VHH binders against Manganese-dependent ADP-ribose/CDP-alcohol diphosphatase. Designs and how they scored, part 24

Target 1, 321 residues: Manganese-dependent ADP-ribose/CDP-alcohol diphosphatase, of Oryza sativa subsp. japonica (Rice) (q8h5f8)
Amino acid sequence: MMAVTNGVIHASSREPLFSFGVIADVQYADIPDGRSFLGVPRYYRHSISVLQRAVSTWNKQHNIKFSINFGDIIDGYCPKDKSLWAVQKVLDEFEKFDGPTYHMFGNHCLYNLPRGKLVSLLKMPTDSDRAYYDFSPCPEYRFVVLDAYDFSALGWPRDHPVTAEAMKFLEEKNPNSDKNSPDGLVGVDRRFVMFNGGVGKEQLSWLNDVLQDASARRQNVILCSHLPMDPGSASFAALMWNYDEVMAIVRQYKCVKACFAGHDHKGGHSVDSHGVHHRTLEAALECPPGTSAFGHIEVYPDKLLLVGSDKMADTEMCFEP
Below, E stands for the ipSAE of ESMFold2; O stands for the ipSAE of OpenDDE; V2 stands for 0.75 times the mean of E and O plus 0.25 times the DockQ between their complexes.

## First folded at step 9 (VHH)

Design v5 (from m14 with S52N G53S S54G; framework vhh_7nfr_2; at its last look DockQ between E and O 0.75; V2 from the best seeds 0.00; counts 0 for: pae E 5.3 > 2)
Fold by ESMFold2, look of step 9:
Structure v5 (fold): chain B 321 residues (1-321), chain A 123 residues (1-123)
Amino acid sequence: as target 1 above (321 residues)
Amino acid sequence: QVQLQESGGGLVQPGGSLRLSCAASGFTFSSYAMSWVRQAPGEGREWVSSINSGGGSTYYADSVKGRFTIARDNVKNTLYLLMDSLKSDDTAVYYCAKAGTYYDSSGWYFDYWGQGTQVTVSS
């Protein structure tokens, strides 16, 4: 892995093909600061200031063509009568960015609002209420945004068949009475918790079609998901339920170079057995006042360079094009 | 309605010991992780210790590790904090807290708190 230094400015004369902004897990709420179960501080109000700094920074750089929000724009503890207001407040900040922003679902968004409302509010570029899509910012690159809660106990009505199937799945996989607890589960099985989810069969088929097309066009592919898909880049309890099915499709092709995720607030980086980079982005929610966790990614034919702020680590991700 | 009632605080000399209790009602106690959190005058709330629903996993802040022991009795619906080797920096109101319904990969966070019990460590 590359040594990362402050103010990553390479001596290279090459210009990137394009750059894009990244931010994850803003989890805004107008509530007092809190702590997680293990005592990790949470700065619910300050997190929107982190987003404001991100947007200001991206606009000043002038070469940031789009941004990607890796989900969880508001926190699950946002009061229910304030959910729409809080989402709109955060989205208004994203709209100050001088370019488009691509969004995805996270579990904290789904605690607050029904799935259908979120697809509309987030302006996902789909022709339906599906929350997965792809786009190409240039001929050489394809971005794929997954819906990691397509199969889940979250975001569907209480009486919906998907909810029933997901609860049955969790009952089989997780013996705890609290299905949000991974206690007693070992290794990657710790991912079988209610706050996670997975990719459904229709989405898997769609992903295969997109990767087949991208491979035929000789494009490099970047996958984006709220949930991490490699055990080396995140805690086991943060992994997508069926990351193995997604990665089985990925391994059939050479075109996927990197997978980006949020959800695991500490972040992480790994290179899997097939050379795919997995980068889990550090959360804005956990930034003490005056600090940031956002960045931009410079895209080259043979590498990605994440230039992060304070808590978001700089990362160089080299690959064979 | 969820109710959490702390007791067992008091005045103690440095090096002394106290046992705090938290009586829980209004929910299925054995189904939820529990925590102790403290607040010194003019300070924010500081996490002290957590215990999972079954009692098999315990966690401690560095400031209390080795001196405090969290325990629970799921038959009596009671959470405990056994505090040994107390020092002046432990002076605070101690609250018990119940895990909430909204989770992420960092674990549970808490949605109900008791009224607290005062612990004062003074020579």
Scores: ipSAE 0.111, ipTM 0.567, lowest interface PAE 5.3, mean pLDDT 88
Fold by OpenDDE, look of step 9:
Structure v5 (fold): chain B 321 residues (1-321), chain A 123 residues (1-123)
Amino acid sequence: as target 1 above (321 residues)
Amino acid sequence: QVQLQESGGGLVQPGGSLRLSCAASGFTFSSYAMSWVRQAPGEGREWVSSINSGGGSTYYADSVKGRFTIARDNVKNTLYLLMDSLKSDDTAVYYCAKAGTYYDSSGWYFDYWGQGTQVTVSS
């Protein structure tokens, strides 16, 4: 039972530098409501209403500069012949936001459409084959969006070298016949399942370069990934395959202040040994009718303040000096 | 076509026992996790129990822990629910559910359901 500590957010008298909207795991599908293996309700049709409420709320606030979608806009059970339609329907709702939305994809997105198509549809500010990028909404901050499925068995062609390598990796790490099953795996090794992925070598190098540059420019950096990168912030089965490699790079730089993720649905928060905050966002999919899970983050020079809706917990993230 | 057919429901007194069965066809039964879900009159569907494809791992709702046992026979393509120490609150239609093909951190979700079997616990 991760105790949702309703932390009393002390209203800082200071105006934020900017604010941005956050939402994760909408997982829309035009199918009846369902449940997870462990009995957690899933509201496939209602999830788009959560997004609509998010956009409406963000627009009313008039101080939300941009929004970030943390992946899984549609569910894997979306009928394949309706995948494009469903994606477009969700994207149309995002387009109603009075600002840009920065997207990443999750495993459910990749169940529906090829990587290249998703990069295009989601209008990632990258070249057609790249799904990781960075941007700076102001001189003081840099956002880094990772492709958590860069190294994965999802989204790549079956005959692609990455697919082969990822499958080999899974064969080594997960002895189960069903590679989506974490059965028998212990602790953080539960992350070695097919519905997860990792950051490839080229992207790791790129991340290092970006962080080096950000450090040189004295920018604060916020990392964004579909997959969580800290064991304290999510279930072990939700973790990125090589979260340790990513964090090994991150730990070399004091400029990284927080990492945000989706995928786990339950939400979580941790501070690692280096003072980096990890916040896994609650899923819009798991909101019953009339309830929501979205938020906005107020950005200050010395902290981040997440203000959540009904099922998204408020979180204050103070930077270490 | 995937088919799930529940059986074994009926009227039982409090403290009694029942054994539900679900006959599966139209898919490779041994490759999928299976679950029981129940719906009481006027209530929503409630997850009861799950079992992985191999039968080595079982999961239960708190309301049925220690009383119910989920099992499967992959040779017979059959899912079972042994219900002991039944209570009035266990009165519901019990459904067999098949795990889907897609996964996330919450695990499988259900893609097929049986028609259900009525369980009534009454004195």
Scores: ipSAE 0.062, ipTM 0.537, lowest interface PAE 2.5, mean pLDDT 92
ESMFold2 (binder alone), look of step 9: mean pLDDT 81; pTM 0.815

Design v6 (from m14, 13 letters changed; framework vhh_etentamig_d1; at its last look DockQ between E and O 0.66; V2 from the best seeds 0.00; counts 0 for: pae E 5.5 > 2, unsure alone 64.9 < 65)
Fold by OpenDDE, look of step 9:
Structure v6 (fold): chain B 321 residues (1-321), chain A 123 residues (1-123)
Amino acid sequence: as target 1 above (321 residues)
Amino acid sequence: EVQLLESGGGLVQPGGSLRLSCAASGFTFSSYAMSWVRQAPGKGPEWVSSISGSGGSTYYADSVKGRFTISRDNSKNTLYLQMNSLRAEDTAVYYCAKAGTYYDSSGWYFDYRGQGTLVTVSS
């Protein structure tokens, strides 16, 4: 069972080092409104308005240095012949932000387009077709964006070795004929579904190197992933396949202060045993007309403050000494 | 072509029972989760119940929990909703809905629904 906690925002006289915008799971599609399996309404057309409000709000604040999109800009139900158009439509809205936006993709993105195309369209700051990267907006902080579908059955060619390996993995972990079904799976094993993924070996090695370097430079590190990496911060079915391997690396370094994710839609927050904050963001898709789910995070030397809109909960994330 | 045909609706007194059926065709029925949704006059659609493709998992709205039972017969490509202890507030058009091909942590999307069957609960 997910333990969802809402942070209490305390007044501080300190000015943040910087702030950045956050939004997740816009999942735009030019289709009628729908519902999830559990009956949660989904507003596919309206979701772009949430993004528009986010950008407008961020621009008005004048202190938002950059923004991060936590994946799934378009929905899987987007007609395939309109995928490029829909992606571009959403990206055009992001481009109205007065600063850079750092993107990652989710499973819905990968339902629409191959990963290589998405890497390009999303203008990920990489020198290759890889979809993981890091950046430092200031000397004190480093952001690490993970490709949570590096090891997955999504977005890779059907004949790609990763696809084969991922499918084999799913066959071993998920006995269901439908590999998207978590039926019969218990606890955190519910994460072993096709719509999730994991971090591959090379990326794990890269992560270790990045964290080692960040530690040496005395940087605070913020991890960003479409998929959550802590059972306390999201439903079990939303978790990254190998969140435990990723966190095993993370726990070796005190420099990682927080992990942000999307994908689960309902939002959540936890602090793991090492003091790392995990915040799963609420989905823009599930906002009815007139409501929003986006925020900005104020970054301090000793804490992060998430200030949310209507459906995004405020969260204070104090660092452990 | 995907087709969903609901049946079994009608007039029933409070406290009565009805059993709805949904005949599915045009897709591999057992491969998809199914749901019942309803829409009362003047109200928006309301989720009622869902069932996994295998039938191993069932879910219910709080408003119908303990009174309604969703089931399926994959050999007959049929979805069912047993409704007991019906109340006036259960009056609605009931729709059978098919899950889509895409899944996330929030569950299956619905990409098709039938024409619905009217359930009227009145004394």
Scores: ipSAE 0.159, ipTM 0.637, lowest interface PAE 2.0, mean pLDDT 92
Fold by ESMFold2, look of step 9:
Structure v6 (fold): chain B 321 residues (1-321), chain A 123 residues (1-123)
Amino acid sequence: as target 1 above (321 residues)
Amino acid sequence: EVQLLESGGGLVQPGGSLRLSCAASGFTFSSYAMSWVRQAPGKGPEWVSSISGSGGSTYYADSVKGRFTISRDNSKNTLYLQMNSLRAEDTAVYYCAKAGTYYDSSGWYFDYRGQGTLVTVSS
């Protein structure tokens, strides 16, 4: 029974507008398994198997239009003479996916290779050494990938002005002689550690321009960052240094519906006071052999549905379009 | 060169006690968090306990909490594990491990361990 609609087209349907794959913190290295300070096992070699499983699963689904890698594709313990090889090995696995992959880097990437080499190897869609960008997979949605290490002590040359300013910032915020230690810091101030970073003033201005344009086009915006931006979705020590400045810009507009991140390996989910969802993705690195942490997100006009594997929890993120 | 030398293992009966030591050299001991890891015959490694560089923060696996105490003497470059109320399942080779220099939100990674000391809890 055919029926034509001569009036308003139905605003939503049972089928998603598109779907995309997600994976975070692969942290591959060809070294024996290890442990975090809190005793959490790290499966450096098995993590690439988690990625292989993710790519295979996404390809079998036939409806995954792109994937997003939330950073830290190799571990800082990767032997430095093997950094390039390890990065390429992981990227070769991403290349087996039947669509584009959008990348970002985290602190473990920057322990291994300079920023400029990473931007090139990851084929970030930028015309410069900057590592932030946006794209629209359909008219209704805009994705924004932030560079959470734009303002940081990592990945810039030792005498670079950014490095100097970041170290000055850490001296003011963190009294510890070891700037990677949050000991003695209280609440969200625990984020002021050298392994984190923030977004610089040029990137903040760019973000405002992107959100203004997206709002004018009535697009829903999804922000992607290695570092989490809400204390409800991550441990305090995992937060971006200036998440408050980023979120202040976000809250001037209604278009941002969700922020996704990695970095805090246990994952998390919160809805902030302005209705923005924050989802921190569980790490591939911490998957015992035979288990997974990856997923795909079904995108609807009024919600996002994360369908996770094993350690990555399913999450429904409803919003007003 | 980093070196970690464990000692103090031996044969004890259930309910008994042992104190393990780990002599450290080749690095500034007080600057690094340290851990004990054990490996029972035919099993993979199991984390036991960690202590911060200053000794101010300690962490324990659920299986040993309340029975084992990690400590350090930074003046002697020595890590300790006091093991009380020992059980048969505590039988393992015990290794000390030094934290690495790379960081994430979970703290330090461990990048070195010694050759271990055998603890056998029997009869």
Scores: ipSAE 0.056, ipTM 0.501, lowest interface PAE 5.5, mean pLDDT 88
ESMFold2 (binder alone), look of step 9: mean pLDDT 79; pTM 0.803

## First folded at step 10 (VHH; framework vhh_7nfr_2)

Design w1 (at its last look DockQ between E and O 0.01; V2 from the best seeds 0.00; counts 0 for: pae E 5.2 > 2, placed apart)
Fold by OpenDDE, look of step 10:
Structure w1 (fold): chain B 321 residues (1-321), chain A 122 residues (1-122)
Amino acid sequence: as target 1 above (321 residues)
Amino acid sequence: QVQLQESGGGLVQPGGSLRLSCAASGFTFSSYAMSWVRQAPGEGREWVSSISGSGGSTYYADSVKGRFTIARDNVKNTLYLLMDSLKSDDTAVYYCAKAGTYYDSGWYFDYWGQGTQVTVSS
């Protein structure tokens, strides 16, 4: 009996339509523990254990249909000669999950390997080198995974037009010699740092088309990005460069219910003026030994319920009528 | 963008036959297994049939085995379901679904059509 792992919509109003696993910012590296710029401890080796626990937990639950990795599977401090090995090591752990994992990359991934290589390694469900895509685990829902580094100074060849444009943009927006420094920048302008990026014009157009189609099909849409897209959900320095443009498109459609992101590590939650939930996920990297930060989201017709592990906060996200 | 569009549904008498079609676009059709899934009123979704990307392998639910035939035309990017000896219990919305990766637990579908209604009634 080929068990259809399809998000079987159980008729019971009490059961979720389906559930999916979530994890962000594993940032594995075979290096000693360290600290962030702000002094937050980072557990580079232990982070893979968090992933292992996540996969184990998800497999045991038997109702997790797929999982989403919100980027940065390896850390930028990974020795370059070990980058491929480290990436593979982390991916091998994801492969132990009894379901598909949908991946996106973060800035740390892009520090380690070329963009094209990452797209391939992460097996993004695209027929090109494109790093943004959508999927529908059931007729009622559509997931959209954005490439938050589509417009960025990362991941593209140095001589690539996008790189030049991004650098020009950064020069205009960030006067610091170190473009990774938000010093002197105020408010949401702190997002204009090199380790961030944005959604390019083509991708914006694509997003609009996807949302239009989703709306026509009466689907609920969940957006996924490595970079947060709402100032209330993350530190300003972690925000997508053009979160406002993305959200301007999103706001035209009622079908988008939530946006999930990583990158900021501390986690956050907000509801914007249109009722869209923004949930920035806690980082697996910042979990001391014995603790975890991963979760699963139960999907209902009218809400999302994030059930978190130790350091990931539970979050109920009720949809606006 | 991936598009799946079902057609061919309708009203048929018990014992009758229907042929469903699913027009696919936006992906390399031949590279992916395709499936039919149905949902009867008030019931959960039921897997009906799957076919490999090449068309070399077909799979059927026990409930439709011997009566339904799944096929595909990779040149036309079209999936088919030939339904013979239809029964009242076959009444459902039939969905075309793009299969992703096969796992031990079964087929995972990453795209669905809008469905086509099949009603078997005297």
Scores: ipSAE 0.123, ipTM 0.598, lowest interface PAE 1.5, mean pLDDT 93
Fold by ESMFold2, look of step 10:
Structure w1 (fold): chain B 321 residues (1-321), chain A 122 residues (1-122)
Amino acid sequence: as target 1 above (321 residues)
Amino acid sequence: QVQLQESGGGLVQPGGSLRLSCAASGFTFSSYAMSWVRQAPGEGREWVSSISGSGGSTYYADSVKGRFTIARDNVKNTLYLLMDSLKSDDTAVYYCAKAGTYYDSGWYFDYWGQGTQVTVSS
């Protein structure tokens, strides 16, 4: 049968291999609404309604095999004596989804709770405080979830060796006294701010091993990270510190087809010089009452089709299998 | 406890000049980046300009580059916007905003003034 579109958002009458749900940057907190410096409203309380709507929608679609939460489930302005309660409130909503949810860290989660507590609460499939792992929902596909704060000034104890080394790194890269400020930094160097992070050497080695195995098995690989890894898909200040090292590994293989991220609330999409799609997902936090930012991705042998709600744009990502 | 009070708005003809001020209190002014944001009738808020805590770095929206100058006086705890070559499109309520403690990629401003009206008409 030849490909046919019979509606708005799917490119073919053929059936996807599977579908999965996506949501990013819920950033729930029980506080009054706020605004970004560009005047964009932030709806801290309504964001959990966006998640509730996502879960309800995925359950009604019955073909959603799993979901991925792209981090930042609660906001940094959540009162610290309410951090655990707020995380549990959001997790209770994710648990209503009739399938597994795969989580990752964002900076706003790490402002609220220690890394080890978050790994446990989120039930990440890892044996350690480090939050990176992989899984295969079918023989043809491998998903890789990166820990973008593995090397960072966030989420480790103040006196931890990682914290000390990250602060030394920031001192070398960022001349500002306030390390959260990208002032005076140019181009992609604006990413060298304390609210970002990177992938450590052990995780890079692990990633190479996973991609080598996936390549040997002829699997297509989807990378997932809180932090974007391509300058074309996000603001420079949103980029992972060492995205170039991660992507250097990725580009040694043909198996990686797409990288998904959150963190940059306006979203974005690019195709890099090696044909890898980069899709930064629009944030739930910035949805006015009655609107949504979530979606599902239909997975085909030769493309991914993101079917977004309201603020999350539909995106077709074609690739050579 | 944080207070931001804008002043200096008014009616001006096209091509004219105006100086806005924002008096700040209730926080260590020099430790925080500050911004001017405007809201035209029927529009969302539009970022205009930002300045680092020290005053060493300044940023401008394309629509105002070369015409507006942001400045701060960390002794008097005052933020300024010097507006030259004003156009009808500059008509808006102008707010000053204080950067927050917790950052994300979009910069969060946790306190806003009540605004001052700027009207550019012939």
Scores: ipSAE 0.017, ipTM 0.391, lowest interface PAE 5.2, mean pLDDT 88
ESMFold2 (binder alone), look of step 10: mean pLDDT 83; pTM 0.834

Design w2 (at its last look DockQ between E and O 0.62; V2 from the best seeds 0.00; counts 0 for: pae E 6.0 > 2)
Fold by OpenDDE, look of step 10:
Structure w2 (fold): chain B 321 residues (1-321), chain A 123 residues (1-123)
Amino acid sequence: as target 1 above (321 residues)
Amino acid sequence: QVQLQESGGGLVQPGGSLRLSCAASGFTFSRYAMSWVRQAPGEGREWVSSISGSGGSTYYADSVKGRFTIARDNVKNTLYLLMDSLKSDDTAVYYCAKAGSYYDSGWYPFDYWGQGTQVTVSS
């Protein structure tokens, strides 16, 4: 029972350094409504309205500096011939925001379009075809966006070495004939499914370098990933394959204050043993008509305040001294 | 071709029991989660229960929890729904549904449905 502690966000008398918008798992598709395995309704067409409300709300606030999309802008059931159209439709809505949007892709994005195409369409601020990057909206903060499918069986060509390695990895970790099934897997091992991925060696090295630099500059770091990186913040089947390796790097530095993710749809929050906050965001896809799941985060020197809409829970994330 | 055929529906008194069956063919039955979904007259479709491909995991709507039991026989390619302590509100057409692919924290929406079997609970 993930206790959604409706923390009364006490408006601290201090103005935030800045605020930014957050939304996850829009998963738009021009298809009839459906349901998940657990009977949770999915509103594929309505999800774009959630995004529209998000953008409208953010624009009205006039203090949202940027927004972050936590992946899966379109659903895997989007007809293949409509993938580009659907992606563009969603992106056009993001473009109506009065600021930059930083994007990452999820597994549903990768079901629809090749990795390289997504990197381009999402206008990731990279000098290469890589899908991980960092940025600093102010001197005090650095955002790090991870590619959670860097090591995965998704998004790479079939004959790509990463695909082969990932499939081998899955064969070792998941005995099921259907590698998307977590059946029989126990605990955190349930994460070893094909629709997940991990951070590759090169990206891990990069992350270390970024965190080292951030630490040296006395920056607070916020990590962003489609896949959650803490077992307390999401279902086990939603976890990044090598969340432990990522967090092993993170734990070496005190500069990381929070990790945000999508993918799990239900939302969650945890604080790990090192005081890092993990917040998995509620999915826009699962909002019935008239309801929303998006938010903005107020950034302070000593805390983050997530202010959510209808189905996104407010969350106060105080930093450890 | 995927085929799903429900049976076992009928008229029952409140407090009674029924056993629904769904015969499946045209796909590897054990690889896919299966579900029961019902639709009452004038109402939308309501999810009732799901079972994983292996049968190791079962899920129920709150409205039927403790009264209904979902099961499957992968050798017989058959899905079952044991319904106990039936109520008037359980009156509906019950559909067997095949889960789609697994893409995230759950099986994707249903890709095939049976024709349904009528369950009527009336005094």
Scores: ipSAE 0.033, ipTM 0.491, lowest interface PAE 2.8, mean pLDDT 92
Fold by ESMFold2, look of step 10:
Structure w2 (fold): chain B 321 residues (1-321), chain A 123 residues (1-123)
Amino acid sequence: as target 1 above (321 residues)
Amino acid sequence: QVQLQESGGGLVQPGGSLRLSCAASGFTFSRYAMSWVRQAPGEGREWVSSISGSGGSTYYADSVKGRFTIARDNVKNTLYLLMDSLKSDDTAVYYCAKAGSYYDSGWYPFDYWGQGTQVTVSS
């Protein structure tokens, strides 16, 4: 931005177009602390404190226009008779933010509640049980939220055709009796595990239409998904089943500049061969008491700057407008 | 009903060896990752080792790597911990733990724990 006085143009400091808050994998539950398979501590109760700090911090920044929750707001261990209460408790904290919050599904949400109930509770801007949508916070930018569990063994009724097709897919791709185990799978094939999912054909067609429209409007597009879509930004076992189909559509256009995800609690960052940034956000669940994992992203015409707390690393993501 | 029963603990001198066992029932054993976790007097629980459902992947805490070996027998539904070169710091109650049904990317929170078996390494 240029300052003008007395008919003379004066250069001023560069300011972002807007900023937005980010948090991933809160996985709240009112249960004692636990551990992952690798022994990594999990702080189920403290994770809501991380969210509280995030909201308080975002409210102090006047240019934070909205926030995005990257899924898994409650943990799969949440007692089923407490699922509604736990979701509402977390949503009450998000509602304290002085702007809208955009939500997406994670696998732990789907362990707790049916898809249609979650779409309603999360107030997703859709009129069905589909959890994908887009929005524009300003003329220059379009945000696209994907449903990474559209094709999956999770979140649909046991006898649903999608469930049957997903289980058949896993049977063909994963030889293990434990379909959540990637043992023996090589490279990116390790993603073929039951706790992941993919984007269905209707959603792929919709994505293409959205990107075509965004390109025509000369918008920069930011994709958001619970599941990561680049092998360089996450462990192979965390990748979306059909990330290659999604990225094939993305690469037909120049408008997509960045993809953000959760799910892989360690986080990560890569730039793919077509210049698209992939940033996997560090999880709130794994924050010891007194520590945080959240941030905000400053949006510029030619870059994104993630300013993270404690466990969430600062990241500069430069691109051609 | 999920049941996990540890055995094989005891009193041993420094430098000695023990083999712990955990008999599992009430679930399809091979479908779940399993872990050993220990708790020393006056301390919180410390993760020791994990093994995948198939047995193809094993993981160890730095404090035991090279000295302990986790193994499983999916025919006998039994988890093992072979403990060599024992030290006083290994004194603890050892629990076996079953991974839960709610999976994420390598993050299998535990939903069932055994009764524990005491390991005491005395001078």
Scores: ipSAE 0.068, ipTM 0.542, lowest interface PAE 6.0, mean pLDDT 88
ESMFold2 (binder alone), look of step 10: mean pLDDT 82; pTM 0.832

